# VHH binders against q9xhz8, part 34

Target 1, 326 residues: q9xhz8
Amino acid sequence: MGDTKVETISRLAQWRIENFGPCSFKKSDPFKVGIWNWHLSIERNRYLSVRLFPELSRVSKEQPPVAKFVLRVSNVGPNRRFYISPVYEKLLRTTDDCVWHVDSSFHGRFTIDVEFLDLKICPVNGGEASPVWPTDATMQSISTQTTLKCLSRMLEESILTDVIIHTADGTLSAHKAILSASSTVFKSMFHHDLMEKESSTIHIDDMSRESCMALLSYLYGNITQEEFWKHRLALLGAANKYDITDLKAACEESLMEDINSSNVLERLQEAWLYQLEKLKKGCLMYLFDFGKIYDVREEISSFFRQADRELMLEMFQEVLSVWKPV
Key: E = the ipSAE of ESMFold2; O = the ipSAE of OpenDDE; V2 = 0.75 times the mean of E and O plus 0.25 times the DockQ between their complexes.

## First folded at step 20 (VHH; framework vhh_enristomig)

Design y3 (at its last look DockQ between E and O 0.82; V2 from the best seeds 0.00; counts 0 for: pae E 2.5 > 2)
Fold by ESMFold2, look of step 20:
Structure y3 (fold): chain B 326 residues (1-326), chain A 120 residues (1-120)
Amino acid sequence: as target 1 above (326 residues)
Amino acid sequence: EVQLLESGGGEVQPGGSLRLSCAASGFTFSSYVISWYRQAPGKQREWVSTITRTGSTNYAASVQGRFTISRDNAKNTLYLQMSSLRAEDTAVYYCAAIGWNPSGYEYDYWGQGTLVTVKP
């Protein structure tokens, strides 16, 4: 009753027990640490058992805590004895998730302390737990998102642009520094111009304005999945032309994931054109190792009439590698 | 020791042709994006053309359609085929490798240049 309140400060909680008998049970009032209300409870069997658990609520059910903590029990008096638990790191849903058995005969007046070393929110959907308290990783995420918003604004509002890009069907404005930091080709183009404030013009006549905007959106960190899918082939060509290695790899991986009989021959041609070894091998495996070449019978003759003779040799070698005479 | 050595410069009449070469040594030539630059008397050095490690090419507007950059990775040699030369093409031409590899190692290598003179 009068000794149920838990005092908290920082990441510490303290419950002072005024009167506890040999065979008793007590449960504290709720106390808040992090986003949850918590309870401590004690009971005496052969040993004193200390439990820490979140108060049942929608929050604790849908966002249960993963807590790293230490418990301490001590008697009252000038020369106090202390018993300290192991460091626990547990998902705490119920009263049974944390039970500490103290090898001591504490009776009457004593104190229970909790020190929370870390607290995380574990979503019910099985996602990754997120910290309640700021960490270096959390600050880095905030910093990254802020930077992306700044870059998006720079591009969309043409803030201090210093290059004009002439595409096949329109113009765009951009920043030499961004282009040069993301592409060795643009770095080469602007090598002596990077130190000058005058505007430059470049021509990208093999891209539409729309596909070139998708490229810029990628370079500024703001491309959407829809934009990427719509312009995958144009972006692949641009990534190859401007030596943007990460984009080239991302396009290749994306094109690997949805190979089917309707697109495999075109993708094989693209892989040859852009020297995409992984995509090439994937298309060959699809056609020959999995035998899907029979699904493209009507298209294969036309494909061979236009295919590079070295590619045709590789296709024949793939047939031979899977062909086993009886 | 990284070295880029240009050759093939000389005098030519307007409308003529020249082929510049750049012999590379001391690095894995096929792994580099490599470029031609030029510097006319009294002017700032300017970019002419770049060829990527996969052979894709880019040209300055002033030379588009007249110059052809190419590379022979077996010979570690970069070429610039110049056609329809104009007096404005008179310059010292430099071979350069400028950029970074996928691991982020930055490079900035220059040749000594070869003079191309197109007579008025």
Scores: ipSAE 0.515, ipTM 0.864, lowest interface PAE 2.5, mean pLDDT 86
Fold by OpenDDE, look of step 20:
Structure y3 (fold): chain B 326 residues (1-326), chain A 120 residues (1-120)
Amino acid sequence: as target 1 above (326 residues)
Amino acid sequence: EVQLLESGGGEVQPGGSLRLSCAASGFTFSSYVISWYRQAPGKQREWVSTITRTGSTNYAASVQGRFTISRDNAKNTLYLQMSSLRAEDTAVYYCAAIGWNPSGYEYDYWGQGTLVTVKP
C-alpha cells in the first residue's frame, strides 16, 4: 500500500514498487511533469501492461499533452533485468492511449521509469501542439526581449551615445552604430566618423524632437503602437529620407488600414510623394471603385489644383477603368 | 568589376560653380544608395551628400543649400552641382556606394576622387 509514490527528477519519473503481490492492478500516486499531473498504472495479465496517462483535469481535458517518452521496467537486485519500451509519441487523454506490454513477470521489487523526451500542449482551439519546455524559439524570444530592453536603456539613459541629432525644436542623443545598422543613409553619413571620430552631429530639421524620438524608439525596438500611430506620417517621411525600408513598409501598411473619406486625399498625395504603390492603389480603389469620390466632392477641386500632373493622369485612368458607358 | 570614376574637378574662384560627375559601372546603379565625400589636405574625409534609390537627398550642414546631389540611372551617373563655392570646399571629392544589399552582403565602393580647388 505504501509503494504508490512516484519520484521525479528533471524529466524522469520513477515508481518503485516493493511488491506487486497478489494484485493484478496498481496505480501510482500523481506526479507532476510539465504542467500536468500524471499517473502510472500496471496490470498483470498475460503480460505486464504499463500505462502512462495524465490525471484528469480541466487542463488535461481541454489541452491534452502530447508526450514523447520511454518506459523502462527493471527489477532490483544483483540479477537486474530491464526492459525498455519503444519511444512513444502520443496524445494522452485517457488511460488506454498508451499501453506498453512487457513480456515478463516481475516478482518482488521492481521499478518503472518514465523518461520524458518532449512534452507538447495542444491548443484549445485546435492547431499544432506547442512545446511546454523551452526551445530555441523560446530562447530567442527571451534573448530578444532582453536585448530590446538593453537598447531601450541605452537610448533613454544616453549610455555611450556618440551622435547628437538636432531636430526642428530640440536635440537628441543616439548611437551611430544603431543608426548605421538601420539605414544605409546613416551608414553613409557615419562611415568615416565611425573610424576616426568619437562624436558626430547630424541635423534633421524637418522633424520635431518628438517625432524624431519616435523614430529612434522604432530603431531601438521600443516604440509603442500609440506612438507609432501618432507619428506614422513623420516616420514615413523619415523612412523615405533615410531609406529605412521596413519602416516605410510598416507605415504604408498602417495607412492602408484606416483609409476613409476624411484622409483618403491626403493619403493619396502621400502615397504619390513617397511612391507607395499599395497605398496609392488602395486610395484610388476607395475613391473610384467604391465610389467614395462623391464623399470628398468638396475637397476634390482643391486637391486637383495641387496634385501632380502624373497623379492626375493616373486618377483619370482609374476613372476610365471603372466607368461604364450608358 | 565595380568602378566609380569621378570627373569635373578643377580650379574655380570663390562664389563660383562646378559640377562633378561620377560614372558607375559593374553593378546595378539604380539599386544603390550613393554618396559624395571629400577630403581636404591634412583633414579627415567627411561626408558631403547622399542620394537614395528613390531620389531622396541628404546633405552635410556645411554644404546645405549650396550643393545639389542628383542621379541619372539611365546613364549610371551621379552628379554633384556645387554653387557658391568657398575656399573651405577645396578637397578631393569621392563618389562612394556604401551599405548592404537585401541579401545581407555589404558593399563599400569608392572612386579615385577628383580635385576641386577654390582659390582667388
Scores: ipSAE 0.820, ipTM 0.946, lowest interface PAE 0.6, mean pLDDT 91
ESMFold2 (binder alone), look of step 20: mean pLDDT 81; pTM 0.807

Design y4 (at its last look DockQ between E and O 0.68; V2 from the best seeds 0.00; counts 0 for: pae E 2.7 > 2, framework grips)
Fold by OpenDDE, look of step 20:
Structure y4 (fold): chain B 326 residues (1-326), chain A 120 residues (1-120)
Amino acid sequence: as target 1 above (326 residues)
Amino acid sequence: EVQLLESGGGEVQPGGSLRLSCAASGFTFSSYVISWYRQAPGKQREWVSTITRTGTTNYAASVQGRFTISRDNAKNTLYLQMSSLRAEDTAVYYCAAIGWNPSGYEFDYWGQGTLVTVKP
């Protein structure tokens, strides 16, 4: 009666059975591995049948474990015999999902070991099971977050900054290495300075300090969505000016998400200015394919007065493409 | 082989103008950011100007409004139009392609330079 406890260490669970006795069935106490409680059971019939299954719980029911594991049965004593199961990789929901039949009768003391090689959790909504234990991806995520925190601190606390940025209405400090790593233009600017000078000064007169801070926040990996949205046009300009391709793409994508009658003409102009083909196409589609040009009737004349001739041609071509003669 | 060859340097009076050229070969010129640098006698090399792949330009404060960087991708040539030249503009001018190639490898090539002398 007292031999139902299962001991665990790391990914190993061991059930020590003192005596099977006249019993044909024994079930272990619950033991925890990963996020589930587990049970082992043994049944003696023609074979010794060993079962591993999760304790019934909401989690195990809704998100059953996929376990990769090996079972081992061994007697205790000088004539120790070992039986080892194949490696199982099973979705375990019920007691019968995995049964190992051992062609041996064990009398007296014996142990059942479960070595968990891997554990995965099934998503509630279906899909691929994800590892419960840390993986390379997990470690990378942790490392990434730590690094970003570090970089953010470097910027916020001006830790060993080596470049002063003069903006339209203030100054900021940053790191030449970060800027150079993020932008070919900055790399070009600082190429010689990196070798010979401890500090440098650059001028970004076309950006406010706040916008420039948003740029730096992006580059250092700590920009918020709110800050991004607030400064996305300025960021787009900077991305173009300093050839920050990923930022440019991010800005274009962002601007594509919320095209409306109040901003479409401005965005069309920006798309043209910065050669954003996707945004340009989106704006043209909004205006002509969806017929929203009528919603901007009051603004369109002013726009035409200032628009580039080539842009006007493209607009005209678009009109022709959607125009259906009566 | 990647080559950058500067030309157009010479002697000019203060207030004068000069146009430098940099002929590029051995790489896809249009895919790279290209820059001008200069080194005055006894001084460190300094960045002058950069032009992006899309033609966006950046200038050092010391040359802003006086120098114009441009490129002709069809000719694989970089230009630097210098105006209102000053004595302090006297230097060897270098063109350079610095950055990463499309494969992610470092790209760092320099020309031999062309001498610009501004003196009365």
Scores: ipSAE 0.761, ipTM 0.927, lowest interface PAE 0.7, mean pLDDT 91
Fold by ESMFold2, look of step 20:
Structure y4 (fold): chain B 326 residues (1-326), chain A 120 residues (1-120)
Amino acid sequence: as target 1 above (326 residues)
Amino acid sequence: EVQLLESGGGEVQPGGSLRLSCAASGFTFSSYVISWYRQAPGKQREWVSTITRTGTTNYAASVQGRFTISRDNAKNTLYLQMSSLRAEDTAVYYCAAIGWNPSGYEFDYWGQGTLVTVKP
C-alpha cells in the first residue's frame, strides 16, 4: 500500500500510517524540509518509538541540521487522542539522535506529524549555526551589508566624487554628502554647495594623505582594525576638529584600554587637549588610585613643568580625594 | 524664540579690520556648532568659518589667516575678527546654527545679517 509517503506543507510534515502491527518497523520515503531530505521511522517493541533523522548524504554530513521541532501521534476514529512530544532542539546527524518513546499503544491506522519550529545549518568546523528560514532581522542584515559594499566602491573607485581634499602630502577624492552627513563642520562648510556640478576643494593640511584616507575609510564604513590602530591619534584629532562624536568616543575608549606606565602622562595630556573626560579620569585613577605614579618617577617632573596649571589643580584634587583621612 | 543678531558691520578701508558679533538667545548656545557665512550682492551665500562646541575652528581658504572666529559661552556671543580686509570681502555676514536634534531632525537658525563694505 502506499503508506510510506510523507506530505509536507510549509514547516509541517504528516505521515499517515494505514496498517501497523505490533513488533514491526516502518520507514517513510524521504521528504524535503529546508535543504535536507528527512525520514521518519516507527518501531514497536514494547512501546511505539518514533525517529526523525536526515537522509544520509553529502549535504547532511557537511551541513548537518540543528532542528527545533515537535512530534505528534494521533489515532483515527471517534474520540481521537493525541500524544505530543516535548519540544526537541537537537543536532541531527544519525537515526539515534532523536527517538521519541510514546507511552501508548498504536495499531492499525494512525498519523505522525512533525512541526519544525526552527532549522539551522551547523558549520562543520565549528562556529555559529545559521538559520534556514528568514528571521525578522534577515532583510536588514542583507541591506546593511549591501550598503557597506556600495559605500566602499564609491570611495575606492571614486564614483561621482565631488570634492577634492588637499592633505599635507597628497590629495584624495570624496563625496560632500558623506562628509556632510557625518560631521556638522562639513555640513556647515558645504551648506548651499551640495548640488554644485563641479568639484569643490578643501584643505586638511594637518593630516597626511594616509591618515586622511583612514578618516574617509571610517566615514564610508570600511576602516579595518589595523588602520584604526595605526592612525587613532590622527583620527582623534580629526574627530575633534570635525565634530564626529562617535569616532571621538571610539578613539577615547581605545586609548583607555592600553594605558600603561610608558604612555599614561602622554594620554593625560591628550585627554586634556581634546576634553576627553573618561580618558582623563582613567589616567588619574591609574596614577593615583592604583599608585602607578611611582612607576613614572623620572618622567613626572618634566610633565609638571609643562602641564597646564588647571590640569595640575585637577591632579592635586585627585590626590586629596584619594588620600582623604577616614 | 531662537534669535541670532549680528552687529559690528560697517565701512572700512582696504587692509583695515572689523570685529563682528552675533548675540544668541532662546537656546543653549554652548551646545551648538556655530558658523559665519557671507553673501555678496548677486552671489550665492558662502561659508566663512565654523567653531565647534569645544572651540575648534575651521576656515574657508579665502579667509584663512585673516579672520578669527571665537565664542564666549558665558555671554552667548559669537565673534568674527576680520583683518587685512579686501574689496572681495564686501558682503552681508550672517551667523547660523546648523545641525541635528537628538531625534535626527535637521535644524537651521539664521541671523538677519550685518553689512560689511570694504571701500574700493
Scores: ipSAE 0.477, ipTM 0.850, lowest interface PAE 2.7, mean pLDDT 85
ESMFold2 (binder alone), look of step 20: mean pLDDT 80; pTM 0.802

Design y5 (at its last look DockQ between E and O 0.65; V2 from the best seeds 0.00; counts 0 for: pae E 2.7 > 2)
Fold by OpenDDE, look of step 20:
Structure y5 (fold): chain B 326 residues (1-326), chain A 120 residues (1-120)
Amino acid sequence: as target 1 above (326 residues)
Amino acid sequence: EVQLLESGGGEVQPGGSLRLSCAASGFTFSSYVISWYRQAPGKQREWVSTITRVGSTNYAASVQGRFTISRDNAKNTLYLQMSSLRAEDTAVYYCAAIGWNPSGYEFDYWGQGTLVTVKP
């Protein structure tokens, strides 16, 4: 039993067999590659059959490996011969999922190598297998998180800030480069300042310091869902004012998610004001298609008094479209 | 060829009004954020006002409440209505356009400028 150990380095596993002897079958000890334990087995009949399979475990049963790999069988000695399998890419669940038949008889010492080229894990609920080893996507994720942390630190610690923002009730510091990169309006404001001035001042008098901080948090990539929800309307205003299209879209989508009788009229007005077509449509559907206009009977008169004439026309048209004559 | 042509500059008394125009050609005017800048003699060029594609406006503190930026996309024209003019408003006024690109933003188009002189 002394020759059942498999050695591993990186993505390579090597099984050194001292003597196959009179045996017709040998199985290796388990060896770990990726998140699975593996076994190699050899069977000698007409051919030498080499099998690679995962050790039976909960993980291997529920999330079997998809392995891309190459097998190599080599004798040891001065007349070294080696055989190489084709590249296999297989879902491996059982011992028979991958069998390589080598048309050779190896007597004495020989080695079996497995080079894993890729490993993927199947999801429990089905779907596409995902890589176990880092990929470009993984690296991008890591890099993104690192960058966001860095940007957050720059903002929080005021590292080399070069713009002072005056808000309605306070001041903040930020980076012209970040603001300019996120908004054409900010870029326009700082166009000459980037080259000639060390510091600049801008006024955002229509936002509170807290709301403006939420805006900056968004731009620097560290805003929380809670902060976003809290400041959605202010952020929407800012997005519109400074032409931050992705923020505007995010706000619209967020506001679409929780339309109710208490907020629908306000949101309809906001949708109109900021030309949010999806939100507008959603609000109109809520009011007229779903008949929720009756739930806001007390507020509707006040709304009509302040609503834009064109909005009222659109509302009326919607009523007509939904209205079925008796 | 992309062109921005400013007009409407001239001499005006303090407290007076003037309307500047910027005629744009050679690009999709409606797709750009457009801005006014000014440069006084011996001073750096400074931002005055910006109007977005949807008509949202921003102003420098020095002109807030006195200047009004507007655009007519059908005419490919940007306007700056200036009121309550002051001596410190004396400058060459420039029109500039910032274009949206999926790969980023371009700020490449400038006019030749028009001179506004407010004499005390």
Scores: ipSAE 0.636, ipTM 0.874, lowest interface PAE 0.8, mean pLDDT 90
Fold by ESMFold2, look of step 20:
Structure y5 (fold): chain B 326 residues (1-326), chain A 120 residues (1-120)
Amino acid sequence: as target 1 above (326 residues)
Amino acid sequence: EVQLLESGGGEVQPGGSLRLSCAASGFTFSSYVISWYRQAPGKQREWVSTITRVGSTNYAASVQGRFTISRDNAKNTLYLQMSSLRAEDTAVYYCAAIGWNPSGYEFDYWGQGTLVTVKP
């Protein structure tokens, strides 16, 4: 007889007990819910005690369940009685973690049901538990990761590319749709070409092949940290030229984070060229307000020979604003 | 009501110059990337030049070095300075504002065009 088997469907488990005496104990066969095997047990001494617990294993010891659930005991027949537990939300490690006492005189045939309302894996250090079943946030993460893999394949394998980009020292293939969705300049450029069946050709003669590949990697969501750091200035120029405002802002913030005496003058010139007010202010503060201009004293003469006259005026005004009386 | 009104077209000898203007109204001109397009007889409309909100410019290879796009945000006016004109530049020239509004819907407005004819 299958008096020990628990049937499961979805997040429900049901143990049908065919014969249970006035003073007895029964334990179910294991049943799978989530990543764990579980047992139900019943024991009658003075009252009926129902227990839910994970099967002892490496999994249950290292990743114990945090479960939110409801238990129900019922007899079968026209004079049905049933009892429903409170909603439990417990970390379940041992048989003692969930004991539900039912004041019942049930004997013989009855049913024990479990409904798992939520089920989480407790992390090794007892921190924040992670859900076993998908939530809205989990599905969004899966969807995003899948999309990134698809875009990576499209770029790396040139799947159905429809534009050829001629750079200063080589060519690249790309997709008009990606470029147009990412940049109003490309959207304008391709406005009447998006419906073409033939590949188009564009020229980006002011970028190397490698820096243009970094730009494409960004637009397809696949740029590495190393690639970004290496090409930050080229990416800034491209973001400005193609009106990719989020990339322009990201380059500006990145360039502010590591201002030092070796790069401050170059960054000041780039900030002027691309109208990057935050970066310009940061470079001026570094040089004058914090007095680091003495660390670049030999380089500053060369910088002044190249600098725009209006920038030189702003630099002089910054000097005057920090001047101190004798 | 959004309006883009081109002017300055006409007949010119090869090697001559023209300046096209596009007067914009009914939207915040300074917030948009704006472009010139042209359509020669019997040909598809083609992109000529684009100027960004901050004044950065891009040109089609066929006009690079000969045409200069500019904007005056105080006058809500776009310009195209055309120099060293060739017979191939004969076309109707269009001003366009293209982009997305803050709600994410496409913003796609065109002028009626101004004819430029470069005599053979």
Scores: ipSAE 0.467, ipTM 0.850, lowest interface PAE 2.7, mean pLDDT 85
ESMFold2 (binder alone), look of step 20: mean pLDDT 80; pTM 0.799

Design y6 (at its last look DockQ between E and O 0.58; V2 from the best seeds 0.00; counts 0 for: pae E 2.7 > 2)
Fold by ESMFold2, look of step 20:
Structure y6 (fold): chain B 326 residues (1-326), chain A 120 residues (1-120)
Amino acid sequence: as target 1 above (326 residues)
Amino acid sequence: EVQLLESGGGEVQPGGSLRLSCAASGFTFSSYVISWYRQAPGKQREWVSTITRTGSENYADSVKGRFTISRDNAKNTLYLQMSSLRAEDTAVYYCAAIGWNPSGYEFDYWGQGTLVTVKP
């Protein structure tokens, strides 16, 4: 009665058993770890069986634990002997979900320890179990989302903007620090005037206001997939012009994903113009390895009359590589 | 050891032309964005033009249409072709490599400059 209490500290639980001789079964009082109350129980037949399970409740029914843990049984005293379980990682709903059979006989006084290495809440009909305790990844995500909201507000509300961008059909306000940190070209442009009191003016006459806003949204971390998709050709040009290497690569990958007969020749020309080796090879593969050149027969002659002669040579070399006798 | 060495400066008549060169060494020239700046006596240094790794060109408004930046990666050389020169173009011209190296460390190197004088 009096030896049913489990002491807890941090992620550890300890059950001191004072008298296990006349009984073949004992169950601990509930103890709290995470959002659940738990029980330990011991049972003797030929060997000692140790069970760990959540107390039956609405919480454990609707949000059962997925636990990673280790059990230990030891006697008390200077002649201490003990056994340590394997590391278990299990969904624990009932008393039968975790049973550890200790291949030894313990009588009288001994101690059961549990160390919880990880605890997660299993969603009833959802996907992944969610952790009970914060991780470094969780705090980093919160910090990142907070920062992105701040940057979005800075751009949308023009908080302390110091550069005006004249586009083909309107103006935008932005921050020299963001532009300079994101682009070596802008860093060069603003190298000596970042500390000036008055706002600077730059001209980006080859972008619409909307496409330039997409560029700013990217640089401030706020671009949506739809906004990116809509403006990816303009963003590719801007990324090349302003040396924004990661954006250039992202545009290239996106343009490879939806190559089709209506766009492949245009994309091949763009890949040549911007020196996009992956997109170039993707367009060549589409045309020759997959044989889609026959779908563009009407347009290919016009393309060849305007194409760079070195690009035409590469196309011919691709034909020789793909269509050689095998 | 990173070095940038400008040459080609001199005296020229208004409306004339001049070609500046910047010889680069000590880094992988083709991997960096390179720029021209200028500084008139007693005035603040100002940006003139930048050329990217792929050859995309950007110009200050004051020189757009008159100056052409180019690079020859085989010779590790940056050029500035100046035409329709005006008295206000008189300055010491510097080439510079500004940005981040492949390891992410800031890269901020300058040449010693070459003087261009356009007669009043």
Scores: ipSAE 0.488, ipTM 0.855, lowest interface PAE 2.7, mean pLDDT 86
Fold by OpenDDE, look of step 20:
Structure y6 (fold): chain B 326 residues (1-326), chain A 120 residues (1-120)
Amino acid sequence: as target 1 above (326 residues)
Amino acid sequence: EVQLLESGGGEVQPGGSLRLSCAASGFTFSSYVISWYRQAPGKQREWVSTITRTGSENYADSVKGRFTISRDNAKNTLYLQMSSLRAEDTAVYYCAAIGWNPSGYEFDYWGQGTLVTVKP
């Protein structure tokens, strides 16, 4: 198998090169990030020149990507060395729009990593580039805007609220009907109250008022991307506890989008805790398949001391699957 | 036919313990959230506890710390371990599955109940 394949996880792309050989130039196969296919190329002269560019398409031509990213080149072996580029933020249309020169002679096996920090699309008619990844606009459909405004008003103005929620540090008012319609657990809690009582009280002591407000905002359809991002872990906990399947899925997807060395261990623990198989797999892939375990070597011991035995076993099995027998 | 059958009820002294069981049939037990309710004589039925498909637990304030809900999906059985029982816990206890099936239709399934009496 040619060493031209690029693997991707979350916002990371990795190109493994087995042997550069006598060649002075190599180009990767296309790999998808966002709405574009991308290529990496390397050229060896006095320096190793690394290029990132989009595959030519109608979309890339008419609406080229603005990418914020960092490149990393590292050798494979016991004497691991790596070089990291500056953070680039570039409009990428051609092969020459971004070139990183590395002053190193890599002989043998080495890897090139691209970590995308942000990705934006330029409008056809000009103007400011917009994010490709989820924004507020993706949280609300045009067809539901009127309904969402109505529901938001019900919450904000406390129109016929019938439940008081006690949180860790405050209280909120909401509607049993909305909660029950969104969660089987809430439905079970309010099943008889709906018929017999005008008002009820519930306790959500494991959430802050702010986090609970984010939960309600989600349920009522007026949550912003910023709020979602800020509270997504608390929301994940709530989704799991109250069996809000769509929220749980949304949180998992969100967490999958930005796995990095600073958060991967925590996210692995959360994936385990909440039985998020996709996230767990993603984190394991990031750590072992992509070899990013070295980036968290200082934290990994502490993590192992706290991790569930079954999780550790799974991690060990993953290591065994990635390691080739010497 | 969907069936929920409660068992394990009886008479117990204050401070005692009792374990209730609910045997489920006629539906995919593991796919649903299941709950316990209770109704004391002359009182309204009240929610006691709920367990999710993944095993997350919720409790009414009146039973929190004393009751433990659990499920065995392999046996299609729901359990309620009751400890530190009080006179006010005297009631008929019901197992219930309330929610939406995978097709989006509402279901409301109840057992016949089992009587728990806490008295000296």
Scores: ipSAE 0.561, ipTM 0.854, lowest interface PAE 0.9, mean pLDDT 90
ESMFold2 (binder alone), look of step 20: mean pLDDT 80; pTM 0.794

